# VH-VL binders against Rho GTPase-activating protein 7 (ROPGAP7), part 13

Target 1, 201 residues: Rho GTPase-activating protein 7 (ROPGAP7), of Arabidopsis thaliana (Mouse-ear cress) (q8rwq4r167to367)
Amino acid sequence: LALEDIDGSPSFLEKALQFIEKYGTKIEGILRQSADVEEVERRVQEYEQGKTEFTFDEDPHVVGDCIKHVLRELPSSPVSASCCTALLEAYRIESKEARISSLRSAIAETFPEPNRRLLQRILKMMHTISSHSHENRMNPNAVAACMAPLLLRPLLAGECDLEDDFDGGEDNSAQLLAAANAANNAQAIITVLLEDYGSIF

## First folded at step 6 (VH-VL; framework fv_lecanemab)

Design d14 (from a1 with heavy chain Y108W M110F V112L)
Fold by ESMFold2-Fast, scan of step 6:
Structure d14 (fold): chain C 201 residues (1-201), chain A 123 residues (1-123), chain B 112 residues (1-112)
Amino acid sequence: as target 1 above (201 residues)
Amino acid sequence: EVQLVESGGGLVQPGGSLRLSCSASGFTFSDYGMHWVRQAPGKGLEWVAYISSSGSTIYYGDTVKGRFTISRDNAKNSLFLQMSSLRAEDTAVYYCARGEWFGELYDWYFDLWGQGTTVTVSS
Amino acid sequence: DVVMTQSPLSLPVTPGAPASISCRSSQSLLHDNGYNYLEWYLQKPGQSPKLLIYLGSNRASGVPDRFSGSGSGTDFTLRISRVEAEDVGIYYCMQALQTPYTFGPGTKLEIK
């Protein structure tokens, strides 16, 4: 129910995504630059109290952080552990054309309907932003860096089946290396999904 | 005030080239994906080409792929269709159309159409 | 490519009577996301096409309540509860599930 309220009307998340697509494309550092945490929390509360529309004069950085707030607060990741595994397996294919085809198949065939819908919707907004990188300075890599941790949470938490054998009790340097590799993989996967959005969705 | 106006149509010989333009006004052109759709005399509608809001994603119908090139200039609120190697079967009214969105449905349905411009390919 | 067919191709209707147009696709238009990527357009004589229905059953802005879309997968229906003179024209269904987007052959609705 992340994109629609129970009655089928657009959710807070959907309205925020639409706002960024319409008013965020020319804003330098959009999705990267943080807004005041108290302003973000207040705006979320205002929505719950009936201020359900975003107007043109809203601060785009506040709206961007509202999107991140919603994604952080979701009970479960937009992409499940098994779906992260499918994406990682597809991403590791050496041929660019085969990789893109495998990512498309993984998303179409393994994702539950609500998860696929949510991921596609968020990626559409991210694709729109990265397509205006000349104006906003947010290329696909930059957008992916900001959003990947929120979209592929199980990959970063070490819950994916394809992760190397890792014993967290051994050594802090091994833990840091594993975390860095996971973060790099998450960003790389999202970057490919953005760069080849039209071939994948 | 919200409108699309096509221009550039005319009579051209087989094998020739022609460039169509579509001028947008009354809305933020750079927010929308754009399409070209054509209609041969007395026939139905045929989708021709799509270009995303940024210009980064482009799709063509099979009948025109390799011969037509869609492009846009967001600073000038303009959409273009460069047609080459024209054939008699390309004779049609060409419409530009604006893609609209609904959540995950992006640029797929055509909520605003131009009046059309006629292209006639004959010797 | 997805092939779209319509029936009837010619639909003469008495004023005030209901009308029904069928559309079939060669492949299912129901995506796993639960939406049917099927649209209906009306082209009145001498005019550009106008959107009537999107995602199978959603009326476009300004479209009268007498129009409704239904169906799922490969079989879709456009219904007009009470035909008015202004409804005359050619009705097209279109699939938007995959490129190339394809239209049906059209159904000509006329008053007789």
Scores: ipSAE 0.000, ipTM 0.430, lowest interface PAE 17.9, mean pLDDT 83

Design d22 (from a1 with heavy chain E100L)
Fold by ESMFold2-Fast, scan of step 6:
Structure d22 (fold): chain C 201 residues (1-201), chain A 123 residues (1-123), chain B 112 residues (1-112)
Amino acid sequence: as target 1 above (201 residues)
Amino acid sequence: EVQLVESGGGLVQPGGSLRLSCSASGFTFSDYGMHWVRQAPGKGLEWVAYISSSGSTIYYGDTVKGRFTISRDNAKNSLFLQMSSLRAEDTAVYYCARGLWFGELYDYYMDVWGQGTTVTVSS
Amino acid sequence: DVVMTQSPLSLPVTPGAPASISCRSSQSLLHDNGYNYLEWYLQKPGQSPKLLIYLGSNRASGVPDRFSGSGSGTDFTLRISRVEAEDVGIYYCMQALQTPYTFGPGTKLEIK
């Protein structure tokens, strides 16, 4: 029910995604620039108190952070650990043509329908933003960098079989390198899904 | 060579106005966001304002919001800071600085700074 | 606003000795993309500031490898492995996660 409320009406997430598609495409650094945490929390509370529509004059950066807040607070990752493993395995195929075909098959065959719909819906918004990169300065790599950790949480948490685990915690530099490597893998996968969105979905 | 040169500083009375300029050379000015940063005598650095490469996105520090206006003219490779309702606490050296293109993971910093121009607000 | 603090505020160092400067933020600077939006700048006497470190740990172009940045979230450290005379000046940390961007108060490094 991430995209719809129990009564079938659009959810908070769906309304926020629609807002970004309509009003966020020309905003430089959209999805990258962080809004004040207190303003984001206030806007989420306003929704709970009956302010269920986003108006045209709202701050796009606040709405972008509302999307991230919802994704971060979901009980389960939009993409499960097993689905992350399937995506990473497909991504590792060296031939670009075979990689795209394998990613399409992995999504179609291994994802539960609600997870596939959620991922596709979020990627649609992200694809719309990256298609306006000349105006907003957010190319597919930049959009993927901002959103991938929220979409592929198990990959960053080391829950995927194909990812190298960090065994120690004392070396600060090693910790940063491990985190950067996980983030780079997640970003790379989402970047391919955005660049070849029409071929994969 | 990449260079930024500020001008327009001087002595101004409280409540007055002043316009600072920053001239850029040695790089494609229209590809970069720009910042203004100030430093009061004997004090630390304070971020003042930002403007995106196209001029569409603008941010201000809380102390100057509503009083200062940042703008740019990409055809002239120039950045501006229009200061109004000036106060004694606005006395500082004002630096312009280049911010790298938004959307890049690696370049979210002020890598090139001008020499600064001094603004003194006093009667 | 994010409040930045530094320790120590004054750091006298013998040439060739190591030096460390701490920076703390009032809230996490770790973005959802996995990077810490923390920068270090050096202002030498009579000069404009110059960038040393960006995204927490990456050295800027032309910065000697004796400089290193580390940390995550709210606690960050700038380390100089062997201080040289040319390293004198005021060191500032800065958060670039959200506007308004905010600097620490600065740490003055002096040669004994």
Scores: ipSAE 0.006, ipTM 0.566, lowest interface PAE 9.7, mean pLDDT 85

Design d24 (from a1 with heavy chain E100D W101Y F102Y E104S L105G)
Fold by ESMFold2-Fast, scan of step 6:
Parts: structure tokens; C-alpha cells; sequence
Structure d24 (fold): chain C 201 residues (1-201), chain A 123 residues (1-123), chain B 112 residues (1-112)
């Protein structure tokens, strides 16, 4: 449902993704640079009031932040806690070939169809942007850094990554280290999914 | 200018420990995975270890696994190799090399190399 | 572990002549993503290695057009269309498909 309204028409998210694919590829720092918060809030409100189309003269940074707004506001993460665990387990395989194969299997076997479609759709836009890194300065890791916290929310919240690391209570120093490791893992996983998009989907 | 400078090599007795350092300058160190590669006198290249840009992914060659530890300090633009339980077979020039851009983990080519630091394990 | 083999191990070349070095892997380096995880490096006497070719056939930045890489799967070739004095050194192929990453034994190119 995140990609379609009840009547089957493209959602706000889908329209924003299409805009970035069409007009964002040559914009330096697209998806990384923040737009004015008030402009983003205004544009979201305009959509709610019936301004459902993005025109060619929209600010690409505002549209990029609209995508992030939608992903933050989703009641549940695009990738569930169990799916994040499956991706992390696959990512930690030492062989490049086995790692990519295991990521493909994890997505095919553990993801509900709506979550798989949503993740694939967002990665398609991200892949398009990173494929134009010569023009926009946003290669796969840079795009992943911006988007991973929004896509792998349970991993950052400690709902999967921290179970083996902690083995019980500890002070905030250990918690900060674990949080940094989780963020790095999320970025690395998304980077692999972008680099090998055609092999995984 | 982009450069890598190794240090910390020297003469060490079998069973000893040594810590190698590699200082990076002229590029954003935190955006790259890093490698250690060694070369024994008159022999070919042997890959030793890899660490991703964030430090989250680490790989070792079979001959050093369990004895060597690769680490990095992105705030100080520094890469390290802590070597323990050193053997005569570890005698080599040790190079640090810049790996994959942004830590993608799949473009493991090494486009920038240091001049190397010599480790001699002998009694 | 993936075993890498090179031939010839010694390659004397007349200046201006072409040169060809073969590299073979004990298993396919072609990934499902369509890339061959094979790299070529040159180490000149007294110097650090430098990257020539990555992903089988892509020239690294600053590498002259006279260098080319070809092949797929288990058989790869590095070609130099016209050898220059600056090309003297030891050439290594390397697989980056799986850990541990492994180098070939090296091919010493020298002027005769």
C-alpha cells in the first residue's frame, strides 16, 4: 500500500520516487542535502490538500526529503526485524559469491511480498541515482548512508544486531559502540544491495 | 597529494609482537576500505587482511588468522596491524593499500599503495 | 582457496614488441552479477605494486591504452600492444571473488 493508493493509483511515495529518477540524476548531493524543513512540511501538506502531481520546477532536495518523511512515518519498517536479521546473517558470509547468493535467498524466502516490492522499488530509485554518481557525486555507499537508517530501522533500534554482542546488561559506552556497529552494518548491507541490484532482484 | 605511509617495522624475535601503522593523507580516509599485503624477500605478493571503511567487515589470510588484528582510527586517518606470535615466515615488507571506495565491499582493487615497512623475524 | 597460475613466469621482450601474459584460476571468477573479479598489478624494481586492470578488463586511472585485459571465468590475459622500457617489472594477477584473496606467482617482464 505504500506505493499505491486505495484506488490503485500511484501513491505520494511512488510519485516522489519517479520524480527523483527523472529530475534528480544530475543534482549534486541528491538525497544527502537537506531541504528547508518548512518547505518539506509545506509540500507534504499540499499533497494532502490535493496537489498530487510533482512538476518539473519542484526543488529536487524537497522531493528527496519527502521520500524520507514518508519512510520515517511508516507504522512499520520497510524491512522487519526478522528480515534485518536474515540480511545481516547473509552479509556476514566471507565469500562475495556466497554473500550475494545468500542475500538474494534471504529476500526471496523471508520477505512478505509487499515488503519485498517496497524495498525493491526504493532500491531501484537509489540504484538509478548511484549509477549517475559522476554527475551527482552520490555513489552507492553515499546513497546507502542517507537511506539505510530509514530502510533497516529495526537494525538501528537494536531489535536484531545486539543480541549476541551484549549477552546481558552493560553501561552506555557498550551501547554507543553497538549502535555505531549497527549503523555501519545497515549502510554496508544496503550498499551491497545497490551494487548487485540486478543479481539480487 | 594522495599518499599512504607505513611505519613500525623492525627486527623482532620469534614469538614476539609488533604493531604496524599506516598514515593516510590527501583523501577522505573514512570513505575507503583498506588492505595489508606482504612480500617475503625475493617472493611474490601475499594478501594479509582487509577492513571496510566503517570497520564493520574484517577478513584475514589463512596464515595470519588468529595471530594478526587489523584495525583503523578514522578520526586519525590511521590503519593498524597488530601482529602477535610472530614466526620466521612472517618476515616480509608489509604494504598498506587503499581498497574499495565508500566501503562497498565488492570492489576490492587496490589503487594506492604505501612504500612498505620491513618486518624481520629472527633470533 | 582459489589457486592462481601465470604463464610465462619469465618474459623477455624486444622493445616495441607486443607482450601477452596468461592467468588461470582454479575456479570461475565470474560472478552472477556479470563481473569477473580478476585484477592485474605491476611491481617495478624497487617500487610498490600499482593497479593496472580491475574487474577483468577495466583500465585503472592513468594506465596507458597499450594495456588491455580480457578473458572470463577461469582464463584471463593481460596484453601490452607495444612494450616500453617503463613496463619492466613483475606482473601479478589477483582474484578478489572470495577470501582469502590470492595473487598469482608473478610474471617477470624484462627487455632482451
Amino acid sequence: as target 1 above (201 residues)
Amino acid sequence: EVQLVESGGGLVQPGGSLRLSCSASGFTFSDYGMHWVRQAPGKGLEWVAYISSSGSTIYYGDTVKGRFTISRDNAKNSLFLQMSSLRAEDTAVYYCARGDYYGSGYDYYMDVWGQGTTVTVSS
Amino acid sequence: DVVMTQSPLSLPVTPGAPASISCRSSQSLLHDNGYNYLEWYLQKPGQSPKLLIYLGSNRASGVPDRFSGSGSGTDFTLRISRVEAEDVGIYYCMQALQTPYTFGPGTKLEIK
Scores: ipSAE 0.000, ipTM 0.439, lowest interface PAE 16.8, mean pLDDT 84

Design d25 (from a1 with heavy chain E100D W101F F102W G103S E104G L105Y)
Fold by ESMFold2-Fast, scan of step 6:
Structure d25 (fold): chain C 201 residues (1-201), chain A 123 residues (1-123), chain B 112 residues (1-112)
Amino acid sequence: as target 1 above (201 residues)
Amino acid sequence: EVQLVESGGGLVQPGGSLRLSCSASGFTFSDYGMHWVRQAPGKGLEWVAYISSSGSTIYYGDTVKGRFTISRDNAKNSLFLQMSSLRAEDTAVYYCARGDFWSGYYDYYMDVWGQGTTVTVSS
Amino acid sequence: DVVMTQSPLSLPVTPGAPASISCRSSQSLLHDNGYNYLEWYLQKPGQSPKLLIYLGSNRASGVPDRFSGSGSGTDFTLRISRVEAEDVGIYYCMQALQTPYTFGPGTKLEIK
């Protein structure tokens, strides 16, 4: 589990998520605006040297990028290829009510418990941020745009495509359209999960 | 002053292609989802397409699916509609419209509209 | 696709009189989150459409309080408490619950 250290104490990721929930809700562009790469690297190194607590005076943008750093460095995606396929199938249902119900069922039925728990925890933080969009200007769509590529990696890599295989005889324009469509689907799925968080989790 | 200005309309033959543009000013374009809506002469409104603020979420009306492509360039404050395989039934005034950012949960409603650009598909 | 119907299609009104327009959807527009995904738009002669009402009953910015939206599920009403000359135009309801988003046929409001 990325949320707990081997001794059961809260992980770096869990502490960073708690910080954003407590201090990030009123920060304009939180999760979208990047921090200095060197500052992020320094903070990660400080954690490794035993400075495991985030204090109230830390830069929220640095902490936000620490979350992204951890998710990017995870050996496997928070959502597996088969789980991405289940989410995409549910999302393609055109009725909003049926879509939400199907997404809830897909998560409950196909996700391994550690992956479900990790996704739910991250979405909880994202939901908290998007619920304060009038203060931070990060609505569900904006938060999803920032985080979806880190959560649904196999979908962006083309590992959970529901359509027939692309014929490969096309030019680069067709491949760019496919990549854009995958990014579109990833953001849309996460947006629904945020908008209807209380109905799904 | 918040405004949207469409351009690119004109006369085109059936089976042809046309690219519509919409220029946004007076607001942060990248914060809003955008719509295309059309109106055939003497007829009602028909929703055509939607694109989210980042460009990631896209929806199309059934009559244009597979023929039209909506896109945006946030650096240029511009929205586009690439139209291909045009039919006589596509003859209409095409409006771009701004979706709502501040609802948090509703990228849908159209609070600012352009003046429209006319597309005529005939031989 | 969700089909939207309006009644009446033509509405002649005396200035200062009240007016009401009905909108019906082929499917419920009430979501589990408690909101009705129904909007009202006005297109004045020679002008672009303008948003009047969103989420069933909420007035858009700058819309006079003589306009009100009501209803839930499949049946909705737009009311104008006192019609003024500048209210002339075509009124459209629209559902935003599912794609493709669909407009009603429109109701033409005219002064007698």
Scores: ipSAE 0.000, ipTM 0.425, lowest interface PAE 17.9, mean pLDDT 84

Design d26 (from a1 with heavy chain W101Y F102D G103S E104S L105G M110F V112Y)
Fold by ESMFold2-Fast, scan of step 6:
Structure d26 (fold): chain C 201 residues (1-201), chain A 123 residues (1-123), chain B 112 residues (1-112)
Amino acid sequence: as target 1 above (201 residues)
Amino acid sequence: EVQLVESGGGLVQPGGSLRLSCSASGFTFSDYGMHWVRQAPGKGLEWVAYISSSGSTIYYGDTVKGRFTISRDNAKNSLFLQMSSLRAEDTAVYYCARGEYDSSGYDYYFDYWGQGTTVTVSS
Amino acid sequence: DVVMTQSPLSLPVTPGAPASISCRSSQSLLHDNGYNYLEWYLQKPGQSPKLLIYLGSNRASGVPDRFSGSGSGTDFTLRISRVEAEDVGIYYCMQALQTPYTFGPGTKLEIK
């Protein structure tokens, strides 16, 4: 339902993704640049009031933040804790070729269909943006930095069942280090999925 | 070997026009954004203009906007700078410089420069 | 526009000695993608500029390992561990975060 309304028509998220693909590729800092919070909230409310179409004169940064708003408000992460664990295990393989093959396998074999479909759809938009990095300054790593926390939320929350040693230190510095490592891993995983999009999907 | 060769510089009177060319070889020209950078005699470097690999995105420095036009011909591996309404302060060596590879993940550095072509604006 | 400043503007160095050049930007060059969009260029006498360092700390191809870049945000340093005669020239930092791209005023490195 994230991509379709009950009647099968494209959802708010799907329409926003299409808008970014059509009008966002040449916008510098797209997906990174924040829009005014009040303007984003207003646009979400307008959709709920029946303004279901995005027009060409919409602010692309507002539409980008609408995508992030929807992803943040989803009851469950686009990628579940167990799916995050599968991606992190695959990503840790030292051989680049084996890593790509394992990521493809993890997505094809582990992900429930709705989650795989949602992840693939969002990555398609992200891949389109990063393929125009010379124009928009959003290379795969930059796009991944903006979107990874929204896609791999359980990894950032420490919910993945792996050898990860979050020592739960009483010292605040240990907690900050663990959070930074999780964020770096999430960004790196999404970066690989974008760089090798055609091999993985 | 990556090579950029500028041409078209010369002496021109204030208010005049010149067209600079940059011929690229040794790489796939259509995969890279391109820049013009200038250097006035005894002065530092000043960025002038940028054009994306496809030609769809163009940026200019404030001092040249409205007077200079950057363009490219990917079939001929050539970059151009059409200069009009030239002023004494446009006197400089003009360098062609290669930008970052499209979709590389590292954007907008000048990894290769031409030898430069000299433009002198004087009456 | 982002203003770039360098210090020192003149740097006489004994051959074999280390050298350090500072670059400051009027705005943070740290992008949300985690990269600092700062570059270092060397222009040797009578030559075109050449890229030394990109994204703050990455050495360009063919650049000797005695050159290193460091820093983040608004404060950056170029270091040469052992200055050689061929290092003479003017060193420029440049921000590539946003247009218009802007260069520092340059630091002239000379052998004393």
Scores: ipSAE 0.000, ipTM 0.437, lowest interface PAE 16.2, mean pLDDT 84

Design d28 (from a1 with heavy chain W101Y F102V G103W E104G L105S M110F V112Y)
Fold by ESMFold2-Fast, scan of step 6:
Structure d28 (fold): chain C 201 residues (1-201), chain A 123 residues (1-123), chain B 112 residues (1-112)
Amino acid sequence: as target 1 above (201 residues)
Amino acid sequence: EVQLVESGGGLVQPGGSLRLSCSASGFTFSDYGMHWVRQAPGKGLEWVAYISSSGSTIYYGDTVKGRFTISRDNAKNSLFLQMSSLRAEDTAVYYCARGEYVWGSYDYYFDYWGQGTTVTVSS
Amino acid sequence: DVVMTQSPLSLPVTPGAPASISCRSSQSLLHDNGYNYLEWYLQKPGQSPKLLIYLGSNRASGVPDRFSGSGSGTDFTLRISRVEAEDVGIYYCMQALQTPYTFGPGTKLEIK
């Protein structure tokens, strides 16, 4: 389980998310500023060797990158290809109120329960960070830019079912434009989920 | 109102065992790391043990390693110190203390202490 | 282990006068993150200890402005700008840079 170990205790991901909520809210550029790759790899190895808790004096940027490492290494995306399609369809609704309602319905009706819980948990941490943007300089758009590619991987990989996402693409220029549009859509979707977190979850 | 109440102290013979408890109220116990600190009669403070909020990280002072075990039960809002192989030098008032902070809050390390419970090791 | 020392061990002070207590550590308490992991505690007669200063210079909640902490690395000072009768007790410094956490021997502040 992504959020808990087999024995029901909090997982590495859950502990890292708690650390960022507790100690990361006032850290400028949290989730955006990269830590040294070697430091991140060392900290992951330390967890595997029994250092299972994050102490208050750990580097928040290293812990943030640990979260990204776990999300990148998950065998399947937090949000499946069909769920990405549902989110994108809801996001394309022109009315703001109808868009929010449709995103809420898409999440409630199409997401498997474990995927919904995982997405909600990660968004809770992200929402907490963006709520302190005056201190950390990470507004909802900035947090979404850092995290959306890790949460909506099928959208970025071109695995969604929408025909208009596949209508270009005999050559590399059309493929690059499609990839850029997918990245912008992923960021925009996550931004709405953060800005209207209380209405959607 | 944050409260920490220690219990379980008493008179015990050298080589004996004793279990101290600390009951927490007025805050979410599972969000905070906890410490035990002791003070021998007329002496200074000595840090004894730490346990993280989840219970996974534990540290001990050198004088008690291998003899004392710190543990917690978050469902019961309780902290414990199991003391074994007790010596005369373990005679002290034992305090539990809340130790951890969150960025942007006013709650800080050893920010709240209990009233203490007295352990006397004597024959 | 980090050894903590304090001076003076006994500090008689006239009411309203300033007071200073020195704390020294056997190794630097300055972490690479820029913080000094040094704390000050006060134990008033018959009471449990209370936090005064954390991370070298930050006052804990409810601590009067007359208390200040300064220093870096191995040499730290607690200052009271104007001592009041309620300030009597034993003052302890503590390092939290590494386990085992260690306290200084304490400084007894008394009114002369």
Scores: ipSAE 0.000, ipTM 0.423, lowest interface PAE 17.2, mean pLDDT 83

